# VHH binders against NADH-quinone oxidoreductase subunit I 1 (nuoI1), part 5

Target 1, 152 residues: NADH-quinone oxidoreductase subunit I 1 (nuoI1), of Koribacter versatilis (q1is57)
Amino acid sequence: MSIAPLLRKVFLIDLIKGLSITFKYQAPKDCQTEQYPQERPVITDRFRGQPMMKLGENGETLCIGCNLCALACPENLIAMKSDRDPVTKKKVMVTYVYDVSRCMFCGLCEEACPTQSLKLGTGYEMALYSREGMVLDRKVLEHRTAPEPYEK

## First folded at step 24 (VHH)

Design aa5 (from z6 with S102D Y104F D105Y)
Fold by ESMFold2, fold request of step 26:
Structure aa5 (fold): chain B 152 residues (1-152), chain A 122 residues (1-122)
Amino acid sequence: as target 1 above (152 residues)
Amino acid sequence: AVQLQASGGGFVQPGGSLRLSCAASGFTFDDYYMGWFRQAPGKEREFVSAIYTSGGKTYYADSVRGRFTISRDNSKNTVYLQMNSLRAEDTATYYCAAGEWDLFYSEEYDYWGQGTQVTVSS
């Protein structure tokens, strides 16, 4: 064999050359990744994250107590209690429980909701040290404020 | 005790500028997203702007993009909203808010300030 191929093996020239290319791309301007948690992604409107319940213009509950979301959930993680308002005789949602610990974020509950009250929001940081906090009640679900703006 | 103190509001003519400040205390400011919201009488509270914990990424509502600039100074525990080219439609009470990033990312913020009034009129 010629001396050139053997010399390249002995001095690890091809390995060093490959390493130098990788090192060249370590400059911050060449970093293509988002540096979580210091940099966080822009979340689109269609993202299926932490569930929430939207409220009307006056802060009223939009949920009509139909239980369709619970029936649509493949993991059966939604439980609600409804009652008849003695004045209007209409069904009213009283208690709502959503267990996100087993949620696969499929969006079937959102699609089943006839009033667009239940929505999978943009929240993606849902880790907790215990399971008790993963069970969201009505108060937590109806809590809302600002979305992340959609950008293409 | 957690406290957010918004200031810098006032009366301004159309086309003018204001700079809002929100001083924070009682929590680890560096670990929180900061945001600005506004509410005109009879309207729902509206998102204006938000900034990541390190200040590297910023977000704006379409109605204010290009006119407002959000920034933060973690050494002073303060978030700022520079409002330029103000219009009458910007008249509202402006609220600052803080959201925790290391437990839950949520559409709602954990702490809210008392608000500062911004009025744009001739």
Scores: ipSAE 0.000, ipTM 0.067, lowest interface PAE 23.6, mean pLDDT 75
Fold by OpenDDE, fold request of step 26:
Structure aa5 (fold): chain B 152 residues (1-152), chain A 122 residues (1-122)
Amino acid sequence: as target 1 above (152 residues)
Amino acid sequence: AVQLQASGGGFVQPGGSLRLSCAASGFTFDDYYMGWFRQAPGKEREFVSAIYTSGGKTYYADSVRGRFTISRDNSKNTVYLQMNSLRAEDTATYYCAAGEWDLFYSEEYDYWGQGTQVTVSS
């Protein structure tokens, strides 16, 4: 082995060069990372975040209990029960569960919804310390507001 | 009597266009799915497209997405299927269907119209 290649290995020259490049981009002025929560990202209208159910103008449910959202979900995190209205003979949603802890926010459920009841909103600050709070039922989904900003 | 009357089928060359119509009578299809299915000789009936009449949400089979457009006129109780860029494999008898999407009990539509033949050939 020639001395030069051996010396390069011994002194880890290539490693040092690599590390130097890495550290060069660690300078604060070159940092592209938003310092949350002091700096919050700009959220677009099409952002897929907090699941919610939109209501009609009179506060009625727009969900028709068709279960298409559940079928469209690749994570199978939506479960619902429906029944037949004894008067209209139409299917109606009785219970609805959305496990947001398993959600990848793909939006397929929203696309599948024929009445546009189910929406992924722009809220994204949904972090909790327990998974139990991430299982959303009908009541929660229909009355969700923008989450409170996290300040710590 | 409940009836779905389909029209607009015919013979076209590849790349051509057709517009199918399905007029519902005997009932109003508010809050219904109105759909189109097709069946080619020796093949199973397959889903083509559907629309939720009250909201206008549309659904398409992958094979027709981007080429076919389903629409509705609630005032006329009519559903339309605009078929563009037709291919030989689109040759089939097309059926109009209406129903409430009942995924818990049945996936079948409540009403079916008569078939209309679409033939795509050079």
Scores: ipSAE 0.121, ipTM 0.559, lowest interface PAE 2.5, mean pLDDT 87
Fold by OpenDDE, fold request of step 26:
Structure aa5 (fold): chain B 152 residues (1-152), chain A 122 residues (1-122)
Amino acid sequence: as target 1 above (152 residues)
Amino acid sequence: AVQLQASGGGFVQPGGSLRLSCAASGFTFDDYYMGWFRQAPGKEREFVSAIYTSGGKTYYADSVRGRFTISRDNSKNTVYLQMNSLRAEDTATYYCAAGEWDLFYSEEYDYWGQGTQVTVSS
């Protein structure tokens, strides 16, 4: 029996139906929300998180100072300075800056890197109290360890 | 003396294919970008494709993506450009270049080969 539209309004039937659905999904068995930090998400290998620079087997830089990562960045958050080595006549990276505070973690910089030096790692707990701490230089990128897991 | 020798150009009909080759001599192109540029009459030289020889990373201009494939054989010190589905607008003199910086800018390439003509016409 179709309840008359006026009666539905008076008795707030649609509201009650909506609330009933909402409360139904509040049951623990239906909860899809991970209770961070007690429950942490499963991070895949393709996860785009904390920027890092991979080093060679001997700890040498794999960056060739080509600037392609900077050019690929839609946010223009990568800045680097390169110079030509007077002996080898090869260009080398001198300074590297990655402002992670503006990063959208799109991975275009990683894709652009011809030597696979620049990577977005699996780290995601990067919160800081200051934006200045989010401007990563070469030293930080090459030696960054996984942050300590957040615990309440 | 450093030399880039390009070959493989010619006349083809629209929809046809050509394969360009660039053989480097006088140096090893390890850790270089090997690129192709083209220049049509009355137009500026434009980037076509490049490959980083050590890692094999490839780059393409939007106009040739999906139609052209760049590859390298390090043992032969040679770069190849397979051009498929050629169009009239692909008509140009193609130049092989070697460099290590800003591969999209011709000014940053250290070595240039002789141009090879590609003509796509009915």
Scores: ipSAE 0.145, ipTM 0.576, lowest interface PAE 2.5, mean pLDDT 87
Fold by ESMFold2, fold request of step 26:
Structure aa5 (fold): chain B 152 residues (1-152), chain A 122 residues (1-122)
Amino acid sequence: as target 1 above (152 residues)
Amino acid sequence: AVQLQASGGGFVQPGGSLRLSCAASGFTFDDYYMGWFRQAPGKEREFVSAIYTSGGKTYYADSVRGRFTISRDNSKNTVYLQMNSLRAEDTATYYCAAGEWDLFYSEEYDYWGQGTQVTVSS
């Protein structure tokens, strides 16, 4: 009677076979993943990342103070206050607050903006140690300043 | 009840100075634009000056630019109008007003004071 099946178990043939398969794929040329953070993905134009406010060619705000972005937000995380410029009689945005910590990046605020001032940019590294830093004001949004970087 | 109490008016010689004060109560002063208007006898009410809710931006009618200075103290709920180099044409009843929008047109201000008389003569 053959004892080959028992000897195969005793000598760990299945383990050795498994090790040989994994060893075959140890060559660096077989790596199919992106090596973050040294390799970073190419972000498409339609990506919904960190919010930003675009400025015009002369550095002026494009926001007209319409509040449509705040009304469109399902989480109600946008708050703004506007005043009327007495010379031009146009509404002017004074205060703008965006709470990124509750943002689901749906893009509804971007689509609601009539001047395309508010945009979800390409930034995807937004982690912070505190919630307070995730509340972005007008200055941060207009200058594309990232929130405080991740630190221990 | 909303109250705007203007004070500081009086008689003054041409080239003299006065400082008007307007104390407010009964509403959230910090959320309202404050403005000064004047009405001379036989004339319609005229815009003089206005100041933003935060106090950082000010506006003046062309006839008073460089001579009048508006300011506000939100801790005291008071707006001030410093009037220098007064002219006979500045003689009028000066009214303070508070509104949410449209600093130049009197019909768009929500609350008005009783006014203080400024007379510049001789």
Scores: ipSAE 0.000, ipTM 0.083, lowest interface PAE 20.5, mean pLDDT 75
Fold by OpenDDE, look of step 24:
Structure aa5 (fold): chain B 152 residues (1-152), chain A 122 residues (1-122)
Amino acid sequence: as target 1 above (152 residues)
Amino acid sequence: AVQLQASGGGFVQPGGSLRLSCAASGFTFDDYYMGWFRQAPGKEREFVSAIYTSGGKTYYADSVRGRFTISRDNSKNTVYLQMNSLRAEDTATYYCAAGEWDLFYSEEYDYWGQGTQVTVSS
């Protein structure tokens, strides 16, 4: 074994070189991370964020109470009750709950929705200090707005 | 009376194609799931494909995805199942069904057509 390779090992030259490079790129000018919340990410249209229910042009529900979204959810966080309208004989959604605290934002529920009623929006700043308020009902889902942005 | 009339079944060789049709009468199938189920001898009835008639969203069992295509003609109240690249395991009696909810569960379908036999054999 040549003395040179042995000396390199003994003095950990390669390790030091590696560390030197690593630390060199720790300079703020080389930082690639966004400084949230001062810098916010650009969110794409297909971002899977806050759940919401889209309404029709006349403000009517697009949900037909089919329960496919609940069945598609691997976390089983969607529960709904439906009944049959006594006049039209069509099934209608009566109650709907979405536990966002358990959501992994996979989008399977959105994909399952035949009327595109259920959507994952682009809102992402929806953290709360408790679970209270994270179980969303129909009223909340149909009237969701962009969340208040964090500033600190 | 509500009726679902299925047709298009038959005998075909592996790799062949068939097109099933299901014509609905006695109701307009707006806002319905029109689905196909199949049952082979000695096996349970299984979901094959469905389409939501309003909007045309389609659903497929994993076993038929990429090979089968479901479509609808609302003006004719008819749903079609184009079956390509047929395999021996696709041999079954195929049933057309219409329902409003839970399209993957046969129990939730309100109307059923008579079965049409599909046999895939060399």
Scores: ipSAE 0.119, ipTM 0.547, lowest interface PAE 2.6, mean pLDDT 88
Fold by ESMFold2, look of step 24:
Structure aa5 (fold): chain B 152 residues (1-152), chain A 122 residues (1-122)
Amino acid sequence: as target 1 above (152 residues)
Amino acid sequence: AVQLQASGGGFVQPGGSLRLSCAASGFTFDDYYMGWFRQAPGKEREFVSAIYTSGGKTYYADSVRGRFTISRDNSKNTVYLQMNSLRAEDTATYYCAAGEWDLFYSEEYDYWGQGTQVTVSS
């Protein structure tokens, strides 16, 4: 009987071949991945990142308190409270919370907003050590800065 | 006086179609969201459909999405609900409503019509 298959098992020839192949690709110039955080991707303007609330040109809230974003969210991550302004007789949003911890960044809330106030911005660095910091209030949402969008 | 007059209801067989109309008067129609609600006997009034003030954005309950189409004509102060593929569970009194604030809850609408009966039966 030939001993070639047995010798390959005893000396682990196929394992050594496999290790040799993977070792050849360890050179940094062969790496296709972006090495976060030293290398960072270019983010498009259609990116769906950290939620934010846009303010008008004079710093006024664009949100009309319609609750459409909360109803559109499949995970029910959004809650708001509104009151009627006695002078204008329009609803005004007074509290707004967005729980980002379970957000899948689907963009349905952005699509539902009639004034285009709520937007998924370009921020992607959202890691925290606790869940409490991931519940964003109105102040955080309205003042969150987005990275500069790249040219088309 | 503010008036919302719903019409176009009637008796229809399953799989049929009806077109409801709601004519509005006594307020600035262009400033109001328009909605349709329905109430079956002994049940709570439920949301059916709503349309944005400009007519560009529409909303539907999941039970009617793809079968019903809401539209509005601000020149005629009228909102329409085209109901296709009607089923027995669609039998209800259909109410039109106008509101400035919220589209989905009946208690948030400012003005209501008298309703029109839609009956889907073999």
Scores: ipSAE 0.000, ipTM 0.111, lowest interface PAE 18.2, mean pLDDT 76

## First folded at step 25 (VHH; from bb1 with Y33F)

Design bb2
Fold by OpenDDE, look of step 25:
Order: sequence, then C-alpha cells, then structure tokens
Structure bb2 (fold): chain B 152 residues (1-152), chain A 122 residues (1-122)
Amino acid sequence: as target 1 above (152 residues)
Amino acid sequence: AVQLQASGGGFVQPGGSLRLSCAASGFTFDDYFMGWFRQAPGKEREFVSAIYTSGGRTYYADSVRGRFTISRDNSKNTVYLQMNSLRAEDTATYYCAAGEWELFYSEEYDYWGQGTQVTVSS
C-alpha cells in the first residue's frame, strides 16, 4: 500500500485544499452580500411571507369559513369558528386565528383555500418584541399592510 | 327537491378511462363543494375529489392525484370527474355529494346522489 494515501489522510490534505478554495473566494471583491437594511432583497411574487386575507373588490371577505386551511396546516396553528347565516343560509366565518410564530411558511393553507382568501404575502419583516403580536386575528389579517421597513 | 344525478360509471380495463357526471338540481351551484366519494365492498367510504364551484379550486385524494381530474360547468350545474389510468383498486361505487364544509368528511356534505358503479377489471 502506498504510504501516500495515508499521509494525505493524516495531514488532511484534501480538507485543506477544499478550505483554501473556499477562502480564496472570500475576498471582498468576490463577496456579493446584501447590506440589510440598506439593501433589501428583491422579493418574488411566489415568496411565502406575511399571511393575509385578501378582500373582494367591494371590501367583502372572501373567506367562506370552510376550515380547509386549518386542516391543511401541519402545525395546527389556524383556528376558526363558523356559523350559518340566518338569511342566506350559507356558512360564514365568525372568528379566525393564525399563530404566525409557529408558521413554517409552507403554503399548504394558501393552497387549500378555495377562494384564495388566505395568502402568504411578500412581506418578510415580521419581527416583533413580543409573541403576543404573532397571534393574528381576522381583523389583522384582512387589514394587514406591508410592515414598516427597518432602517437602523 | 334537491337532487344529484350521477352517471358515467361502467366497466373498463386497467389503464382505461371513464368520465363521471353529476348533475345538480334544486339548488344553485354557487359556493358549494361538489365532491366525489367512493365505497368499495367491505371498505369505508372515502374521499376521491372535490371542486369549489365558485372559482374552481380542486382537491384530490392522494390515491387519485395525477390520474383524476374534477371540473365543473356552472351553466349546467354539473360536475365532472375524468378518471384516467384506472386501476383495479379504483373499483367502487362512486357517489356525488354537495356541501359547504370540511371537504374530506362525508358527514359534512348536505346532499348525496345515487351511486354509480365503476368496475376496473381485465
């Protein structure tokens, strides 16, 4: 057996070679880093971020209280109550809760929504100082605007 | 009276295709989940597919995804289930159902049609 392979292992030559290549490209001239918050990433339309409820053209809710989003959630972070409208005899959503603190942004809830009411938006700056703000109700979801950009 | 009339069942060889139809009468097609369930002898009724009539969002059981396609014609108050690449395990009585809640549970559907038999056999 050639002693050469053993020596290479003992001295971690391949590891060193790999590291040398990695570090070679760490030169400032080769670094392409976005300097947040001065530079923000371009967010695509398919980005799964801030949950929201889209409203209809007249500002009406698109949620039909079907509970499919809750059932689709692998983390069970969605809870809702629905009732039957006494006039229209249709089921309507009464309450809705979305715990975003537990969300992995998988998009299954969005996919499950028959009216496309529930949407993971493009907002990603959702950090808060308290967990209390992470439990989103119907009002928050339907009126959620883009978060205020962090500037520090 | 509300009625769901299912048709299109029959005998087909493995790999074959069938198209089921469910014509609804007695209610408007708006804002309903129109679904298909199936029950094989000695087995429980299971969800197959559903469509939300307003918007056309579709749902499928894992066992039929990619093979079955559900669609609707609101002008005819009719839902269709195109079944391709049929397998022996698809043999069952298929039922059309209409409901507004919890798509995957048969208990949540308000209206049921008569079953149509689908038999996949060589």
Scores: ipSAE 0.243, ipTM 0.647, lowest interface PAE 2.1, mean pLDDT 87
Fold by ESMFold2, fold request of step 26:
Structure bb2 (fold): chain B 152 residues (1-152), chain A 122 residues (1-122)
Amino acid sequence: as target 1 above (152 residues)
Amino acid sequence: AVQLQASGGGFVQPGGSLRLSCAASGFTFDDYFMGWFRQAPGKEREFVSAIYTSGGRTYYADSVRGRFTISRDNSKNTVYLQMNSLRAEDTATYYCAAGEWELFYSEEYDYWGQGTQVTVSS
């Protein structure tokens, strides 16, 4: 057994080298982390965050009740009910349920939507204390606010 | 094989501008943090600028902030450094680098280019 490896073990040379590297990064200018919530990342428009349902310029619902998003979802976490409007006789969406607790943010539902109503937005603050709160209804989906998008 | 090819360097007068390019191949460009470093003769490599994988965040050394602009085009696997208002102290060999993490020190990057010479003299 060589004396040099034994001496390094006894004097903790590898530990000291490791501590030196870590200490080098302690300077505030070298901070690798984003100091949430005071520092927040800029989220690009391709980000697949919390789901939302976009409304038209006059606040009208863009969803036509086609159920294509539910059929596209690999986790089967979307459920909706549609009915015919008694005045216009057009199919309209009446209830919409999105279970975000099982969502893997794949974006297939967004791609399937023909009116671009359903979108995975830029929101990333979705943690809750209960599973029941993670089941989103139409009201919640239509009224979400996203962080300011990255400006290109 | 992984390659980073830096180009666009040359001779320029003080106050002039240059645009550096770094073309990448042999790895998944979209997953890598890209950076520029420079090394003047007799000095260690110095951090210049870096950009996130998505282009959402950019970083600049204090000496170049406001004069240099970094950008990337993930469809062309290329990172750019637009250098404006060049000064004599900007004379150095400029290297592009790629790493998996947001890093400011040269030893933390995984892949390096061969560099391109930028000379700023009056």
Scores: ipSAE 0.000, ipTM 0.069, lowest interface PAE 24.5, mean pLDDT 76
Fold by ESMFold2, fold request of step 26:
Structure bb2 (fold): chain B 152 residues (1-152), chain A 122 residues (1-122)
Amino acid sequence: as target 1 above (152 residues)
Amino acid sequence: AVQLQASGGGFVQPGGSLRLSCAASGFTFDDYFMGWFRQAPGKEREFVSAIYTSGGRTYYADSVRGRFTISRDNSKNTVYLQMNSLRAEDTATYYCAAGEWELFYSEEYDYWGQGTQVTVSS
């Protein structure tokens, strides 16, 4: 029957101990979580993020208009139109539409592309207020900017 | 507002040269294909030349291939058409146009200039 356990309860020692432990870990340096947006994750090259279309050395499209990416997509969210170039008589991609709102980021379209023009890039900040902005056209796909590098 | 101002036309002798320019404003010039079309009196507008956004790929109608050269200066938002070895059949109003897609037909371009007259006669 010690008086020490009673004093411990009336002075809330266990509560104070708990508070001191949580207070110790309040500094961002001690947190296990990433403090978005001040701390952002490093995204590897194999990440399957926002789609983009690579351009050649002279800024020309690498897409040959084969439609293989659209055929490979399980959600059928890719639509493209090709036409024959009247001066070269080769098939050329004219329009390209990618509905990111329905995209599963499976990468099958990237695997199907014979020129490796279509790629799932590293962009992960894709939130928008409207569905209409999630339908990407050729202009947006060809001009995606790289994410800011993450530095400690 | 989007504006395309074509200039550089005039009267020239057969075999002579002219340089057309088209200054653009009101849109992101680097993202657009630029093209030249021409329309002779009493004829339909026809394709002359086009240039890709970076300037690396160029396209020419068969009738002007080897004589005309298209180029662009993205720092000045201007596209040029150097016309050499001009013939009487090149007499027309020349129009510049801009489109977001690789479009080769006049009906598919988004923006058009007002045109500049080129007359080739002795």
Scores: ipSAE 0.000, ipTM 0.124, lowest interface PAE 16.8, mean pLDDT 76
Fold by OpenDDE, fold request of step 26:
Structure bb2 (fold): chain B 152 residues (1-152), chain A 122 residues (1-122)
Amino acid sequence: as target 1 above (152 residues)
Amino acid sequence: AVQLQASGGGFVQPGGSLRLSCAASGFTFDDYFMGWFRQAPGKEREFVSAIYTSGGRTYYADSVRGRFTISRDNSKNTVYLQMNSLRAEDTATYYCAAGEWELFYSEEYDYWGQGTQVTVSS
């Protein structure tokens, strides 16, 4: 039996139905919210997080100073200086700067890297109290350790 | 002497295919960008495609993406450009180049091959 439209309005049936659905999903068993930092999200292999530079087996740089990552960046947040090695006559990266504070984590720089040196890692806890710490140089990118997990 | 020998150009109808080859001699392929540029009459030389020889990462101009495929055989010191779905605007002299720096700038390439003509016409 369909309740008459006027009675539905008077008794706020539609509102009650809506509220009942809302409250039904408030049960703990239906809650899908992770309780960070006690519960941490599962990070996938292709997660685009903290930028880093991979090193070779002997600790050598894999960056060839080609500047393709800088050109690929829509935010223009990558800057490098390169020179030619006087012995090998090859281009060599001298300095590298990555401003992560302006990064949208699109991964275009990673895709552009011919040696796969530049990677967006799985680290996501990068919050700082100032932007100065977000300008990453070559040393930080090549030697960055796993960030310390956040604790309340 | 360092040489880049390009071949494979010719006449083709719109929608047709060509395969360009560039054989390098006098240097090793290691750690080079091997690329193709093209120049049409009255136009500037433009980047077409390149491949990094040590790993095989490929790069394409937007105008040729999805139609052209660049590949390399390091054992033969040869780079290939498979050109499919050719258009009239692809008509140009194609040049093979080898370089290490800033892939999209022709001025940064150290070695150039002779041009091979590609003509797409009905």
Scores: ipSAE 0.292, ipTM 0.684, lowest interface PAE 1.9, mean pLDDT 87
Fold by ESMFold2, fold request of step 26:
Order: sequence, then C-alpha cells, then structure tokens
Structure bb2 (fold): chain B 152 residues (1-152), chain A 122 residues (1-122)
Amino acid sequence: as target 1 above (152 residues)
Amino acid sequence: AVQLQASGGGFVQPGGSLRLSCAASGFTFDDYFMGWFRQAPGKEREFVSAIYTSGGRTYYADSVRGRFTISRDNSKNTVYLQMNSLRAEDTATYYCAAGEWELFYSEEYDYWGQGTQVTVSS
C-alpha cells in the first residue's frame, strides 16, 4: 500500500495546487477584466445596443409605418400605430413602443427596416429599478435618452 | 359598433380564485392589444394586465404579478384574466380595454367595456 496518495488526500494537495494557479494571476498587470466604470470598452459601429430611431436632417421621422420590424422581432417586443397623412395620403407612424426588457439585441428589426430608421445604437447602460421603465416610447427612441435612474 | 362585454366577476373569500372574460365585437380583434384595468371606489383607474395582439407577450402590475394570468383567444375574440390568491386589496370594478398599442395608462386605450365587479371579503 502506498502512503503518498493518502497523504495527498489528507493534506488537500490538489486544492493547494489549484489555489497556487489562481494566486500567480493576482498581480494587477495580469488582470484581464475591465474595471467598470473606470475602464470602458471601445464601442464599434456594429455594436447592438439600446434601440433608437434616426431622424432626418430636418428633424422629421423616417419611419413609414410598415410594421416590418414588429414582424421580424422574435420576442414580439415592438408595437406601433399608424395613420394616413391627410396631405400625401400615405401611411405614417404615429406611436411606437419598444420593450427592451426581453430584447436579446439580435438586430433582426434593424435588418427589416427599409428606411434605416430603426437602429440598435451604442448605449449599453440600461439598468432600471422598474420593469415598466423598460418600455421605450417614440420620444425616447427618437431622442436617444437613457431611462431615468432610480429615485427614492 | 364596438362592444366589450366583461363577465365573470363576483364575491369570493380571500385566497379564492376568479376568471374574468371579455368578449369583443365590432373591430378586428387580432389587430388590438387588450388590457385589464381596475378601479376601487374613490381611486383612479389603475393598470392590471395587458397582452400583445399575438398573445406572446404579457404585462402585469407589480401588485398582481405571479397571481394573475392574462390570455387571449383570437378565434373567439375573447381575452381572459385568471385571478388567483385574491386579497381584499383586489376588490374593485375590473374593466377590459382595447387599443392599437400596449400602454400602461388608461387614457391611451381606444375602447372600454362596462366593467365587472370583483369583491373579496370574508
């Protein structure tokens, strides 16, 4: 019978070996994590963050009310209301609601938009204290504002 | 004309259950979001629950989350609210509403039912 395997179990040698591996990575220069919020990543133009709606150069809405984004959303998070413009007789978007609480940021709604009005922007700090605040209306989407932070 | 007929209310003891239904006519039910609101005497109408046109997404007020379940059957033009574990605070007149979009505020819905009374008392 060998005593060496028994002594390794009694003295927890495998645990000590594991701890030594993690210890050698404790030097600050070896830290691979970003220290949020002091360190922040570079956000590329292909990033899929908080949804937003682009406005034209005159501040006009680019959305034509086609509802294609709502059909493309796999979680059915988008709802809109449209009316006919009395001058042009064309369909125009009046109200737009986007529920970000279950959004997986897949980008399918952006791909479906024919006028490039809807885009997943660069915002990633979207935490709120209430679920109801995660429903973004037209005003928030077109002005790209963050939801209001927690207040007592 | 648009009609929303709410039914299923009544008297129950605390901890009991009720199922409300709201039958709709006079509009394309599939195109409308359906919601439930309630109003106790002397209080403003408050949001209870809402469901998307397809039935895939549901919303609940914090006071009823986990106790109430909303569903819809587009073939029957009917929305349901299953209310479990009822409390005295749930006593109110419950109204169903229809709108072209889902909103949390009562003034933003287009059509309203007459309401059904729910009373939770020992």
Scores: ipSAE 0.000, ipTM 0.109, lowest interface PAE 18.1, mean pLDDT 76
Fold by OpenDDE, fold request of step 26:
Structure bb2 (fold): chain B 152 residues (1-152), chain A 122 residues (1-122)
Amino acid sequence: as target 1 above (152 residues)
Amino acid sequence: AVQLQASGGGFVQPGGSLRLSCAASGFTFDDYFMGWFRQAPGKEREFVSAIYTSGGRTYYADSVRGRFTISRDNSKNTVYLQMNSLRAEDTATYYCAAGEWELFYSEEYDYWGQGTQVTVSS
């Protein structure tokens, strides 16, 4: 074995070279990483984030219980129960569940919604310590505001 | 009496176009899914397209997306299906349907029109 290759191995030259490249870009002046939450990303209008249900002008639900959003969801994270309104004889949504912990924010459910009730908003600070808090029901979705900004 | 009257079917060559119409009567047109299904001989009835009459959200089967366009005129209680770039596999009896729930399942539609034959052949 040539001494040179052996020496390179013994002194971990390739590792050191790799590390040197890595550390070169760790200088603050060269850092391209946004320092969240001090630095927040610019969110576009088309950003798909926090699911919500829009209400009508009088605060009424716009959901018609058609189940299209649930069917459109590739993750099957939407479940609802619907019933017939005894007066109007129309289908109405009774309960609604959206498991955001399983959501990939594809927007297919939003596209499927005939009344545009279901929307993915621009809120993105939805992290919780428990998955249970990520199962959103009708009340949460219909009254959801922008998430509370994370503070370090 | 509730009625869905479909028209516009016929014979057309591949690549041709047809426009189907479905006029609804006997019920309120608002807040309905108006849809089209088709059934070819020896095949099951399949979803083609639907529109939510209030707002105009449209839905299409993958097989017709980009070729077919569904629209509605609420003032006439009529739904239209513009079928372009027709193919032999589009040959079927087309049925107009009205429902309130789960657009893709024929079982969920409350009202059905009479079938109109669409034949695409050379």
Scores: ipSAE 0.327, ipTM 0.704, lowest interface PAE 1.8, mean pLDDT 88

